# Designs tried in a protein design chat: VH-VL binders against f9uss8. Part 41

Target 1, 221 residues: f9uss8
Amino acid sequence: MVLTDIEYLLSYLEAHHVPTIKKKRHTYLTYHGLAEHYTYVLKDGIIKNSIILQDGREYNLSYIAKPDVISLLRDEVSRSTDQPFNVRIESEYATFYQVNRVAFWKYVNSTPELQNYVKNYYRKKLSENILRLQRMVMNGKKGAICAFIYSLVDLFGRKVNEGILIDFVVTNDDIAGFCGISSRSSVNRMLKELRTDGVITVKNHKFIIQDVSYLLDQIAN
Short names: E, the ipSAE of ESMFold2; O, the ipSAE of ESMFold2 at other seeds; V2, 0.75 times the mean of E and O plus 0.25 times the DockQ between their complexes.

## First folded at step 19 (VH-VL; framework fv_romlusevimab)

Design ro3 (at its last read DockQ between E and O 0.98; V2 from the best seeds 0.72)
Fold by ESMFold2, last read:
Structure ro3 (fold): chain C 221 residues (1-221), chain A 122 residues (1-122), chain B 108 residues (1-108)
Amino acid sequence: as target 1 above (221 residues)
Amino acid sequence: QVQLVQSGSELKKPGASVKVSCKASGYTFTKYAMNWVRQAPGQGLEWMGWINTNTGKPTYAQGFTGRFVFSLDTSVSTASLQISSLKAEDTAVYYCARVEDDFWSGYYMDVWGQGTTVTVSS
Amino acid sequence: SYVLTQPPSVSVAPGKTARITCGGNNIGEKNVHWYQQKPGQAPVLVIYYDSDRPSGIPERFSGSNSGNTATLTISGVEAGDEADYYCQVWDQKTEYVVFGGGTKLTVL
C-alpha cells in the first residue's frame, strides 16, 4: 500500500501517540500574533485562516478542509513562534494533533518521508498563494466573488440534479473577507445579480452553482 | 419587539382611492423588503408584489400593475399601498409582510402586519 | 408561471399526526415555507427552508421536501392547531413569490 505524503504524516503521528485536541464551531485554535509552542495538524474538520486588519476588517486567507499542517512559518529550532493568522473552526468540530514545535521538527529531521512532506507543503502553499494573488489582482469585485465561489467547488462541491451543491455554509461577511470587499451590501448585490443571471441560487442555506462556465468567464483569463 | 402595524379598516365607494399604511418598528427598516398580500373573503393568500426599502423599486405581481402603487416613507419606517379606482372585487384583507433583503433569504415572510380590511360597496 | 397545489382540507383526530402536502414540479429543488392562519388572524410562519422552525414554534411541527412534494407534519395535533395552512416558494425564473391554495386542518 502506498501512502500519500499527508497519510504518511498522520500515520506517523498516530504511531508516536501524539495527543489530539478537539475544538467546536466558531471557536479559535490560535490567534494572530499569539506566541505558540505547538505545531498543529488538522486531523478532521474544516478551519478558516484570517487576520484582523488595522481598521478592524477581517481578511480571510484560506480554508483548510483536508488533513494538513496549520502553519510552518518559522525556523526549525525555535521553541515558539508568533502565529501568522487566526484559525477558526468552521465545522461542528475539528480535531488537531498537538505536537511540541521542537519535537515536530525533530521528527521531520529524522524521517526522509516527512522531509518530503514539508518540501511539498511549502511548494503547494506558495503555488496556492501565487494563484490567489493573481486572481485577486486581475479581477474586479465581481470577478473576485466568482473566483471565490469557483474555488469552493474543489473544497465542498457535490454534484446534484440542479447543478453543483456547495456543501458548506458561507456568509456575506466571509465572502467579503476573502474577496477584499469592504461592503456587505456590495457582496449581497453581486450575488443577487448572479442569481438573476441563472448562475447561482440557494438551497437550504447553501450555494447551488447552476452555470460554472459563467463563473469561469468572469474570472480574468 | 419586531412589529408591523397597519392602518385601520376602510369602507369606500367604487371609484374612490384608499391608502393602506404599514409602520415597522423594532428592526432596521431598510434591511427588509416589504411585501403586500391580498386575501379576498373566503379566499387564499395572493402575493401582490414587494418594494425594496433601500432603492424604493417596486415589483408588482402579474395582475397588480396599474391601479396598485407601493410607496415608502423611510423617515418614519412606513410602507404604503395605494389602490385607485376601487372596484367591488378589491374588497379584501390586505397584509404587509417583511422579507429579509439578503441573498441568503429564502424569501419567507417572518413577520406580518395584522391586516387592513378594505370594503368597497355602494 | 409556477403552481403549488394543496388539498383543500385534511381531518385528523386529536393527538394524532396531520400531514399537509404541497405539490409542485421539482419542488424538491425549491425552498418551501409554511404559514398557519387561524380565522380572523394574520398568517404566522411555522416552517421555513423546508424544515427549519422559527423560535417559538413547537417541535411537533416539522417539514420535509423531496421530488414533487413538500409536506408539513404536525404531531400530537391539538384543537388549537385548527387553521388554514399555506405553502410558499420563491421562483427564481420570474422572481415572484408563489402561495399554494391553502389547506384547512380540522381536528375531530
Scores: ipSAE 0.627, ipTM 0.825, lowest interface PAE 0.9, mean pLDDT 91
Fold by ESMFold2 at other seeds, fold request of step 24:
Order: sequence, then structure tokens, then C-alpha cells
Structure ro3 (fold): chain C 221 residues (1-221), chain A 122 residues (1-122), chain B 108 residues (1-108)
Amino acid sequence: as target 1 above (221 residues)
Amino acid sequence: QVQLVQSGSELKKPGASVKVSCKASGYTFTKYAMNWVRQAPGQGLEWMGWINTNTGKPTYAQGFTGRFVFSLDTSVSTASLQISSLKAEDTAVYYCARVEDDFWSGYYMDVWGQGTTVTVSS
Amino acid sequence: SYVLTQPPSVSVAPGKTARITCGGNNIGEKNVHWYQQKPGQAPVLVIYYDSDRPSGIPERFSGSNSGNTATLTISGVEAGDEADYYCQVWDQKTEYVVFGGGTKLTVL
């Protein structure tokens, strides 16, 4: 069978006996601004990328919910090894391949299939960030919340009789951080409005999306 | 410690009014909505409605519109139920109970007052 | 106008398992909460979100919810468990709280 580029990377790391580490929910793999000499590749689990703002709020960038490299902002010749963002585990556990940063780039530089992974990785991340900016710039606060909830469908969505279950726990603080909303109370109010409109509800601490088309209609396009 | 303390039992004549108070302590009053629940003698629990402690907006269950009025005094963390034009059928125990004012709360009542017995007798 | 239906009474021998049902149309799609009320006392929350247990409630109290029936289960029943038990939901359509009619548990 033909491997996808991420499948090739994972197989390559296994073949080279790259060690793994395991981290538990709500602990941090890396912190913004601290030196790090490893490249981490998510093997399984879910993580959240964020930056802590000067006022102490977290600005949330993305979830990584399937195997992928955590960050490639530094290469083997970079003088600064500062991590670009915080990485927090959101699943019960997450497992990472831990490979020395210089060694990782030596693997890439000697392996055309890994070079292809890296090129696709940068294109993917750039595209994701452009789309994120588009949604944030084109939406008001309610539109941003609707866009965020909709984005969870591909990551965590599962069809159930009552609609689409988002099989993942998200807090008002997390939503505020993803949506650029200054207060938890504003998020709370807007979520209640969506529930009153029959768009979302809660089952066992998780979102149920009852009306996907309403969410889409609230998102600027 | 979180508590809801209600006013004492009341004996009233038909046509009179009664005010049942519910004083909260041990928590931030405005973070929880206040519910009112009626229990007639030998009967089950009946939800009367709820008041939002941030906005003061009441919601009344079907059948509790008109003679039943919810109010707040946030300066003393107190919710009140006033019943006007009392009828014999209003004889019951009246409970206050809090529900967290949060989208994720699920609308369960984690803390209850001790209950106030209102007896309407001619 | 959502309706919850409970049996008026359930009898169980000490040490056995009590099961108290709460019926409702598609209740499995709702979050079910359970309250215990002993004679002369206010209700006490014993189960929330179908199956979660507040601090201080014994592990022998458990809950389940699927289809048209939610069930409160009390294993190893003790005489002190004699009480009225109420199920409760919040109905999104009306935005009302709804209680079941209550079930009197007798330990005999």
C-alpha cells in the first residue's frame, strides 16, 4: 500500500527506534519562550497550542487531534531554540515521539519522502492560519463562536440521533481564547442564545449541534 | 458553607398575601439563578419558576403566572416569592433552590433551602 | 409540556438492589438528575447528568439513561435509604424544569 506523508514519517520514526514520552491531561509539553532541543511528533492524543498574553490570558491557536509534528518553526541552524507557543494535553493522555531537533533535520535532509512531508506541512499550516484569520476578520463575536463550534465537527464530531455530538469537553475560557472574546460571561451569554434558538444544547457536558445550517448561516463568507 | 435559609412558616387567611424569603450565604449570589419549588401536602415537587440573579428577570412555569411574583434584593443576597390572593390550594411547602448560571450547568439544583410551610385556612 | 413518569412506590429488601425508573419521550437525549427527599426534609441531589455523583453520596447510588427510560439504582439498600426519589430534567423547547411525580422507596 502507498503511505501518506505522515504515515511515512511515523513508520520512519519507528524504524529508527525514536523514543516516545507520555503526558497526562492539562500538563504542558512545551512552554512559549523556553528553550527546547527536541522536535515532537504527536503519535496519539489531542493537544492545544496557545500563547499567554501580557495580561495573562491564553490566546488559543489550534488543536492537533491526529498525528502531526508539533512545530517546525526552528531548524538545525537556528540560534534561538525558544518555543513559539505553549502545548497543553487535552486528552486523558498524549504520546509523542521525542527526537533531537538537529537529528530530526538530518533525517529530513537525507530523505526525499520526509522533505515532501515538511513541504506539505508548511503549506497545510499556512493554509489553516489563513483560513483562521479570514473567519476571525470576517465575523463578529457571535459569528466567531459559530465558526469555532463548526470547526469542532471535523475534529470531534459524531452523528447521534439528536444531531452531531462534539465528543470533546470545551470550556467557556477555551472558547473565549479561540474567538478573541474578552470575557467568559460574553461567551456564556452567546451560547445560551444559540441554545434558545434551537441550534445547540448540552448532553453529558458536551455540545450537541442540533442545527448545523444555522451555524453556517451565522458565519461570514 | 453554602446555605439557603428561608423565612419561617406562615398561617394565612384566604385572600391575604404572603412573602417567603430565601437568604443565600457562602457563595456569590449572582452566579446562581434562584428556583422556587412547591410541594402540596402528600404531593410531589412542582417547579414554579426561576429568577436570574444577574438581570432580575423571572421565568414562571405554566400555571404560576399572575398571583406569584419572584423578586430579589441582591444587597442582602435574598430572593423572595410573593403570593397574592391566597387560596386554600396554595397550602404547601415552598422551597428555594439554586442552579448555576452557566451554559454547561445542566439545570440541576445542588443546594436547597429548608422549606417554608404556608397554610391557608379560614 | 414534557412529562416524566415514575412508579409511585418501590419495595426492596435490605441489602438488595433498588431500581427506580423515570419514563419520558426520548429521555435518553436529556440530562437526568435525581433527588432524595426524606420525611420532613428538603430534597438532596444524589445523581446529576444521568450518572454523576455529588461529593458525599455513596458509590452504591448510580444512574443510567437511554431510550425512553432513566433509572436510579441503589445497591446494598439500607434502611436509611427509605425516602421519596424524584427525577428531573430541563426541557430546551419550553426552557422549563420538569420533575417526575416521585417514587417512595420502602426497605422491607
Scores: ipSAE 0.639, ipTM 0.833, lowest interface PAE 0.8, mean pLDDT 90
ESMFold2, look of step 19: ipSAE 0.561; ipTM 0.791
ESMFold2 (binder alone), look of step 19: mean pLDDT 93; pTM 0.957
ESMFold2 at other seeds, look of step 19: ipSAE 0.534; ipTM 0.787
ESMFold2, look of step 20: ipSAE 0.569; ipTM 0.799
ESMFold2 (binder alone), look of step 20: mean pLDDT 94; pTM 0.959
ESMFold2 at other seeds, look of step 20: ipSAE 0.504; ipTM 0.784
ESMFold2, look of step 21: ipSAE 0.506; ipTM 0.796
ESMFold2 (binder alone), look of step 21: mean pLDDT 93; pTM 0.957
ESMFold2 at other seeds, look of step 21: ipSAE 0.555; ipTM 0.799
ESMFold2, fold request of step 24: ipSAE 0.559, 0.613, 0.595; ipTM 0.794, 0.823, 0.814
ESMFold2 (binder alone), fold request of step 24: mean pLDDT 94, 94, 94; pTM 0.958, 0.960, 0.961
ESMFold2 at other seeds, fold request of step 24: ipSAE 0.620, 0.593; ipTM 0.822, 0.812
ESMFold2, last read: ipSAE 0.607, 0.612; ipTM 0.818, 0.819
ESMFold2 (binder alone), last read: mean pLDDT 94, 94, 94; pTM 0.962, 0.961, 0.962
ESMFold2 at other seeds, last read: ipSAE 0.619, 0.637, 0.614; ipTM 0.817, 0.834, 0.824

Design ro4 (at its last look DockQ between E and O 0.05; V2 from the best seeds 0.00; counts 0 for: pae O 17.3 > 2, placed apart)
Fold by ESMFold2 at other seeds, look of step 19:
Structure ro4 (fold): chain C 221 residues (1-221), chain A 122 residues (1-122), chain B 108 residues (1-108)
Amino acid sequence: as target 1 above (221 residues)
Amino acid sequence: QVQLVQSGSELKKPGASVKVSCKASGYTFTKYAMNWVRQAPGQGLEWMGWINTNTGKPTYAQGFTGRFVFSLDTSVSTASLQISSLKAEDTAVYYCARVEDDFWSGYYMDVWGQGTTVTVSS
Amino acid sequence: SYVLTQPPSVSVAPGKTARITCGGNNIGEKNVHWYQQKPGQAPVLVIYYDSDRPSGIPERFSGSNSGNTATLTISGVEAGDEADYYCQVWDRKTEYVVFGGGTKLTVL
C-alpha cells in the first residue's frame, strides 16, 4: 500500500521515537516573536495561526485541522528563531510531535519522500495564501465572509439533514480576524443578513450552510 | 411562548443540600444551552456556568467547582442545579437563563427563569 | 480574568437622558449586552450586540460601544425605567460570561 506524504512523515517520526506533547484548548503552542528551536507536527487536534499587526490587531491566518507541519519558515541555518505566528489550540486537546528544527531538516535533506512532502507543503500553502489574498482584496466584506464560511467546509463540514454543518465553533472575533474586518458589528450584521436570507442557520453555536450556491455566487475568482 | 419556570424557594440549614429545577417550555430544549446565574442579597449578577443541553457537558465558572452540579433531564425539558454542603454565603437568588443560539459569539441570555430564592440560616 | 466596570448609581430627572457606562479593556472589540432588572424581578434583555434592541423594547433605549467604553443610553426617562442595569460580555480567552457590577438608575 502506498502511503500519502503526510502518512510517510508521521511513520518516519514514530520510527525515530520523536517525543510528543499535548496542549489544552485555548493554550498556546507558540507565540509570535518568541524564540523557538523546534519544528512541530500536528498529530491530532485543531489549531489556529494568527499574528499581531503593528496597530495591535490580531489577524487569523489559518486553521490546521489535520496532521501537518505547523510551520516551515525557519530552516537549519536561519539566524532568526522568532516564531512567525501565534499558534493556539482550538480543539479540546491537540498533540504535537516536537522535533529539533535542525534535525528535522537533516531528515528532509536525506530522504526523498520527505522532500516530496515539503515541496507539496509549500505548493499547498502558496495556493492557500493566494486564495486568502483574493478573499481579502477582490471581494467586498460580505463576499469575504461568504468565502471564509465556504472555506470551512473542507475543514469541518459534514452533511446533516438541515444542510452542511460546520462542526466547529467559529466566533465573530475569529471571522473578523480571518476576513480582515475590524468591526464585530459589521460581521454580526452580515451574518444576520445571511440568516434572514436563508443562507445559513446557527444551531448549538455552529453554522449550518443552507444555500451553498449563494456563498459561491459571492466569491470572486 | 418560550418560558423557564423554576422550582419554589427553599429555606435550609447549613450543611444541607438543595436542588433547584428549571423547566423549559415553548421551544426545543436541546437546541439552547442553559446558564446558571447567582445573585446574593443586595449584590450583582454572578455567572456560575452553563450546561450544553445537547451533550450534557457542563462548564463551571471559577469558584463553582465541587459543591455545585449542573444536570439535565431532557425527557421533561428540565435543567437542575444541585448545591451540597450549604453555607450561609450560598443565600441568594438562583436564575436559569437560556443562551441565544443564533450566533457564534456574544453569548447572551434572551429568556430567564423567575428565580429561586435559597436561604441558608442557622 | 476580564473585568467590566460600571458606576454604582446614576440619577436622572424624568424626561431627561440617562447614560450608563460599562468600562473594559478594548471592550469595543467585544459584543456588549445589557440587562434591566427591576426590584424583585428577573433580568430582562434590553440591548444585545452593542446596539440592537429586542422586539418590545422602546426605541428610547440605545447602545454604543467603542474603544474602552460601552454606553447604554435611555432618552426620555420614565419612572418605569428605574432599575438596575448590567452590561455583559463573553470573554473569548477564558470562555466565561462576564457581568458588570450593575448600575442603579434612580428617577427623581
Scores: ipSAE 0.000, ipTM 0.426, lowest interface PAE 17.3, mean pLDDT 84
Fold by ESMFold2, look of step 19:
Structure ro4 (fold): chain C 221 residues (1-221), chain A 122 residues (1-122), chain B 108 residues (1-108)
Amino acid sequence: as target 1 above (221 residues)
Amino acid sequence: QVQLVQSGSELKKPGASVKVSCKASGYTFTKYAMNWVRQAPGQGLEWMGWINTNTGKPTYAQGFTGRFVFSLDTSVSTASLQISSLKAEDTAVYYCARVEDDFWSGYYMDVWGQGTTVTVSS
Amino acid sequence: SYVLTQPPSVSVAPGKTARITCGGNNIGEKNVHWYQQKPGQAPVLVIYYDSDRPSGIPERFSGSNSGNTATLTISGVEAGDEADYYCQVWDRKTEYVVFGGGTKLTVL
C-alpha cells in the first residue's frame, strides 16, 4: 500500500527505532534561540509555535495539530542549530520522535520518499507563511480575527448541526497573540460583535462558526 | 483578593434621593463591567443594568431608564447607583456585581457586593 | 423579553440528590449560570457556562444544559445547601441579563 508523505516518515522512524519523548500541557519542548541537537517530529498532540518580542508580548505563529516535523527551517549541516520558535504543548500531552539532526538529514538524503516529504513540507510552510503575511498586513484587527478563526477550520473544524465546531479551546490571549492585537479587551469586543451578528457562537468553551461567508467577506483577499 | 464593598444601609423618605456606592479592589477596575441588581423584600433578583467601566456607558434594563443613574469614579475604583424621587416601591437590597466581560464567559457575575438596603418609609 | 422559568421550590432529604430546573426556549443554545443565595446574604456563583465550577465550589454541584432545560444538580445534599437558587443567561437579542425567578431548596 502507498503511504502518504507523513505516513512514510512515521513508519520510517518506527522502523529505525527512533525514541519518543512525552511532554505535558503548557510545558515547552524547545525555546527560541537555544541550541538544539535534535529534530522533533510530532507523533500525537497539539503544539503552538511562538516568539517573544522585545516589549514582552508573545506572538503566536502557528498550531501543529497533526503529525509533522516541528521545524526544518535551520541549517542542514550543523550538528546543532538555534531553534526558530518556542514550542509549547497545548494538548494534555504530546509525544515526539526525538531524532539526532545529523541522522535525520542522512535519512532524508538517502531516501527518495523522505526527500519528497521535505520538498512538500517546504511548499506547505511557504504557503502557510504567505497566508499569515496576508492576515498580518492586509487586514484591520477585525479582519485579522476573522482570518484567524477561519484558519482554525482546517485544524480543528468538525461539521455539526449548529454549524462548524472548532473542536479546540482558544483563549482571548491566544487570539491576541495570533492577530498582533495588544489589547485583550479589543479581541473580546470584536468577538462579541461577531456573536451578535450571528457569525459565531460559543458552546462549551468552543467556537461554532455559523456564517463562514461573513468571515471570508471580512478578510482582505 | 477580588472584593466589592458597598456603602451602608439607607433610610429615606419618599421624594428623596439616595446614592449607593460600590468600591472595587483586587483587580483592574476598567476591565470588568459592573452590574446593578435589585431584590425587593421576599422577592427574586432583578437585573437593573450595567455600566461599562472603561467607557462609562450605561445600559439600563426596561423599567430602569428614568430615575436610576449609574456612574463611575475610576480614580478610586468605585461604581455608584443614584435613585432620585424615591418611592416606597424602591425599598430593596441593591447589589453591585462584577461581570466577567469575556466573550467566552457569557456574562456571568463572579463577585458580588454585600448589598445595600434602601428603605423608603412615609 | 427572554424568560427563564424555575420551580418555586424543591424539597430533598439529606444525602439525596436535588435537581433544580431552568426552562427557556432553546436554552441549550445559551450559556447558563447559577447562583446560590442564603438568607440575608449576597448571591454566590456556583456554576457558570452550563457546567463549570468556580474555585471553592464542591464537586457535588454540577450542571447540564440541553434543549429547553438547564439543570443544577446537587448530590449528597447537606443542610448547608438550603438556599434560593437562580439561573441566569445573557440574551443576545436584547443584550440584557435575565434571571430566573428563583427556586427555594429545602433540606428535610
Scores: ipSAE 0.006, ipTM 0.512, lowest interface PAE 10.1, mean pLDDT 86
ESMFold2 (binder alone), look of step 19: mean pLDDT 94; pTM 0.960

Design ro5 (at its last look DockQ between E and O 0.84; V2 from the best seeds 0.60)
Fold by ESMFold2 at other seeds, look of step 20:
Structure ro5 (fold): chain C 221 residues (1-221), chain A 122 residues (1-122), chain B 108 residues (1-108)
Amino acid sequence: as target 1 above (221 residues)
Amino acid sequence: QVQLVQSGSELKKPGASVKVSCKASGYTFTKYAMNWVRQAPGQGLEWMGWINTNTGKPTYAQGFTGRFVFSLDTSVSTASLQISSLKAEDTAVYYCARVEDDFWSGYYMDVWGQGTTVTVSS
Amino acid sequence: SYVLTQPPSVSVAPGKTARITCGGNNIGQKNVHWYQQKPGQAPVLVIYYDSDRPSGIPERFSGSNSGNTATLTISGVEAGDEADYYCQVWDEKTEYVVFGGGTKLTVL
């Protein structure tokens, strides 16, 4: 059997007895700008990356919902680094491998398979960020909401009789933070418009997407 | 803490008008739309419509688009139902009930007023 | 116009389980809410979103919804559960609230 890049990394960490930590829903793993001596690797759970503004509002950047390294923005020459994002747990619990950052890069530098993971990690993150920037630049508020909802399909989507169920609870505040919208009421209004247009509906506190092509059309516009 | 208090019972003759008030307390009035529900003697619940407490825009159920008027006084957190040209068939208990004005709310009525009995007889 | 159908009455012995049905075309694709109304009183929400309980409603009250039928289940029925029960949905096409005709639960 051939391991994927992330499966190889996880197996490597287990073989080296890297400790894990567990965090509860709505607690923070780390904060933007704090010195950090560790590289964290998500083992299981769902987290949200964000930046907290001076006035306390939260600007949300992305979810990580499958095993992945939280951040690789610093190399091994520094003993600590500022964290690029706040990382909040969105699932009931999340579990992370906690690896000393210098040790992590020593593992990478001595292991071709981990070097391949790191190359693919940067390629993936660059592509994701370019696409995200394009959508934010090319869209108004409604387009941003459509782009956000569409982005949830790959993360949480599950086919059901009514359409695509987003099997994850998202609040108007979270959506506002992802879309750069200042008010929950504005998000609420635009979601109601999408429901009236037959694009989305609600079943048991979760989105059901009824018209994916409409979402794509709004963000391709 | 959260409550809806309605005005007292009314006895009216056919052709008169009546105004039923519903005063909200213990919550942000404009966060919840106000519904009106009619229940004739011995019968079930009949939705009459609602009024958006942010915009003041009413929505009337079919059959309630003429003699029935929803209104607001947001300064005192009060919604009102006015019924004109009263008929004997308007004899009923009239309830106000709130629905959270939120995409996720599911449109259920979590808090109800105590009801106002309107009796129309000659 | 969307229609919800309930049986007019259900009788159950104390301590047993009552099941009150609410029929509608594809009701399993809708969010069903349930209200209890005792004589001379306003309705009280007992179940929302098919199966969720408001605070203060005993765990004896439960709900399910699939296909063309939603069901309110009351286990360990007590005399104090004797009331009229209404199901309710919001119909997206008309944007109206729709109530069922009501079911009188009798505990005997």
Scores: ipSAE 0.558, ipTM 0.796, lowest interface PAE 1.1, mean pLDDT 89
Fold by ESMFold2, look of step 19:
Structure ro5 (fold): chain C 221 residues (1-221), chain A 122 residues (1-122), chain B 108 residues (1-108)
Amino acid sequence: as target 1 above (221 residues)
Amino acid sequence: QVQLVQSGSELKKPGASVKVSCKASGYTFTKYAMNWVRQAPGQGLEWMGWINTNTGKPTYAQGFTGRFVFSLDTSVSTASLQISSLKAEDTAVYYCARVEDDFWSGYYMDVWGQGTTVTVSS
Amino acid sequence: SYVLTQPPSVSVAPGKTARITCGGNNIGQKNVHWYQQKPGQAPVLVIYYDSDRPSGIPERFSGSNSGNTATLTISGVEAGDEADYYCQVWDEKTEYVVFGGGTKLTVL
């Protein structure tokens, strides 16, 4: 069988006996600005990338919910070893391959299949960042919340009789951090409005999306 | 120590008024709406409504609009229920209970007052 | 307005399992909460969000909710479990709290 890029990477790491580490919910794998000598590859679990703004607020960048490299912004010759993001575990546990940063790039530079993974990785991340920028720039607060909720469908969405279950727990603080909203009360109010309009509801601590079309109509396009 | 402490039992004549107080402690008063629940002797729980402790806006359940008034004194973290023109059918235990005022709350009552018995005789 | 229906009573022998039902139209799409009320006492939350237990509630209390029926299950019942049990939902259409009529659990 032909392996996908990520399947090849995981198989390669296993063949080279790369050790793994396991982290619990709401602990941090890495912190923005602290020195780090390892590249981490998510094997299992869900994590959240974020940075701390100058005013102390946490700006949330993305979830990683499938196997992938956590960050590839630093190469073997980079002057800085500082981690670009906080990485927090959002699942009960997450497991990561832990490989020395210089060694990781040595593997990549000597292995055409890993070079292909890296090309596709950067292309994918660039596209995702462009879409994220559009969401943040082109929407009001309500539109940003709708865009964020819609983005969870691809990551965590599951069709159920009531609509689309977002099979993942998200807090108002998390939403505020993804949407650039400083007030928890504003998030709370806008979510209540969406519920009143029959767009979303809550079942067992999780979103149920009842009207996807409404979400899309609120998003600037 | 989260607590809701209610005022003592009341014995009243028909036509009188009564005010039941509910003093909260151990938590941020304005984070939780205050509910009022009635239970007539030998009967089930009846939701009377709630008051938003941040805005002071009451919501009354069907059948409790009129003689029943919810109020607040946020300076002492106290919610009150006033019943005017008391009738024999108002004889019941009256409970206060909190519900977190949050989209995710599920709207369950995690803390209850001890109850205040109001008896309307004759 | 939304209606919850409970049986008026359930009898169970000590050590056996009690099942208390709460019927409602599409109740499986709602979040169901359960309260225990012993004689002369205020109600106490025993189950919330269908199946979650507050701190201090023993594991023998459990809940489920699907279709048109939510169920409170008490395994290994003890004399101290003798009480009235109420189910409750929030009806998002009316924004009202709704209680069931209550079920008296008798431990014989």
Scores: ipSAE 0.560, ipTM 0.797, lowest interface PAE 1.1, mean pLDDT 89
ESMFold2 (binder alone), look of step 19: mean pLDDT 94; pTM 0.961
ESMFold2 at other seeds, look of step 19: ipSAE 0.548; ipTM 0.787
ESMFold2, look of step 20: ipSAE 0.487; ipTM 0.760
ESMFold2 (binder alone), look of step 20: mean pLDDT 94; pTM 0.959

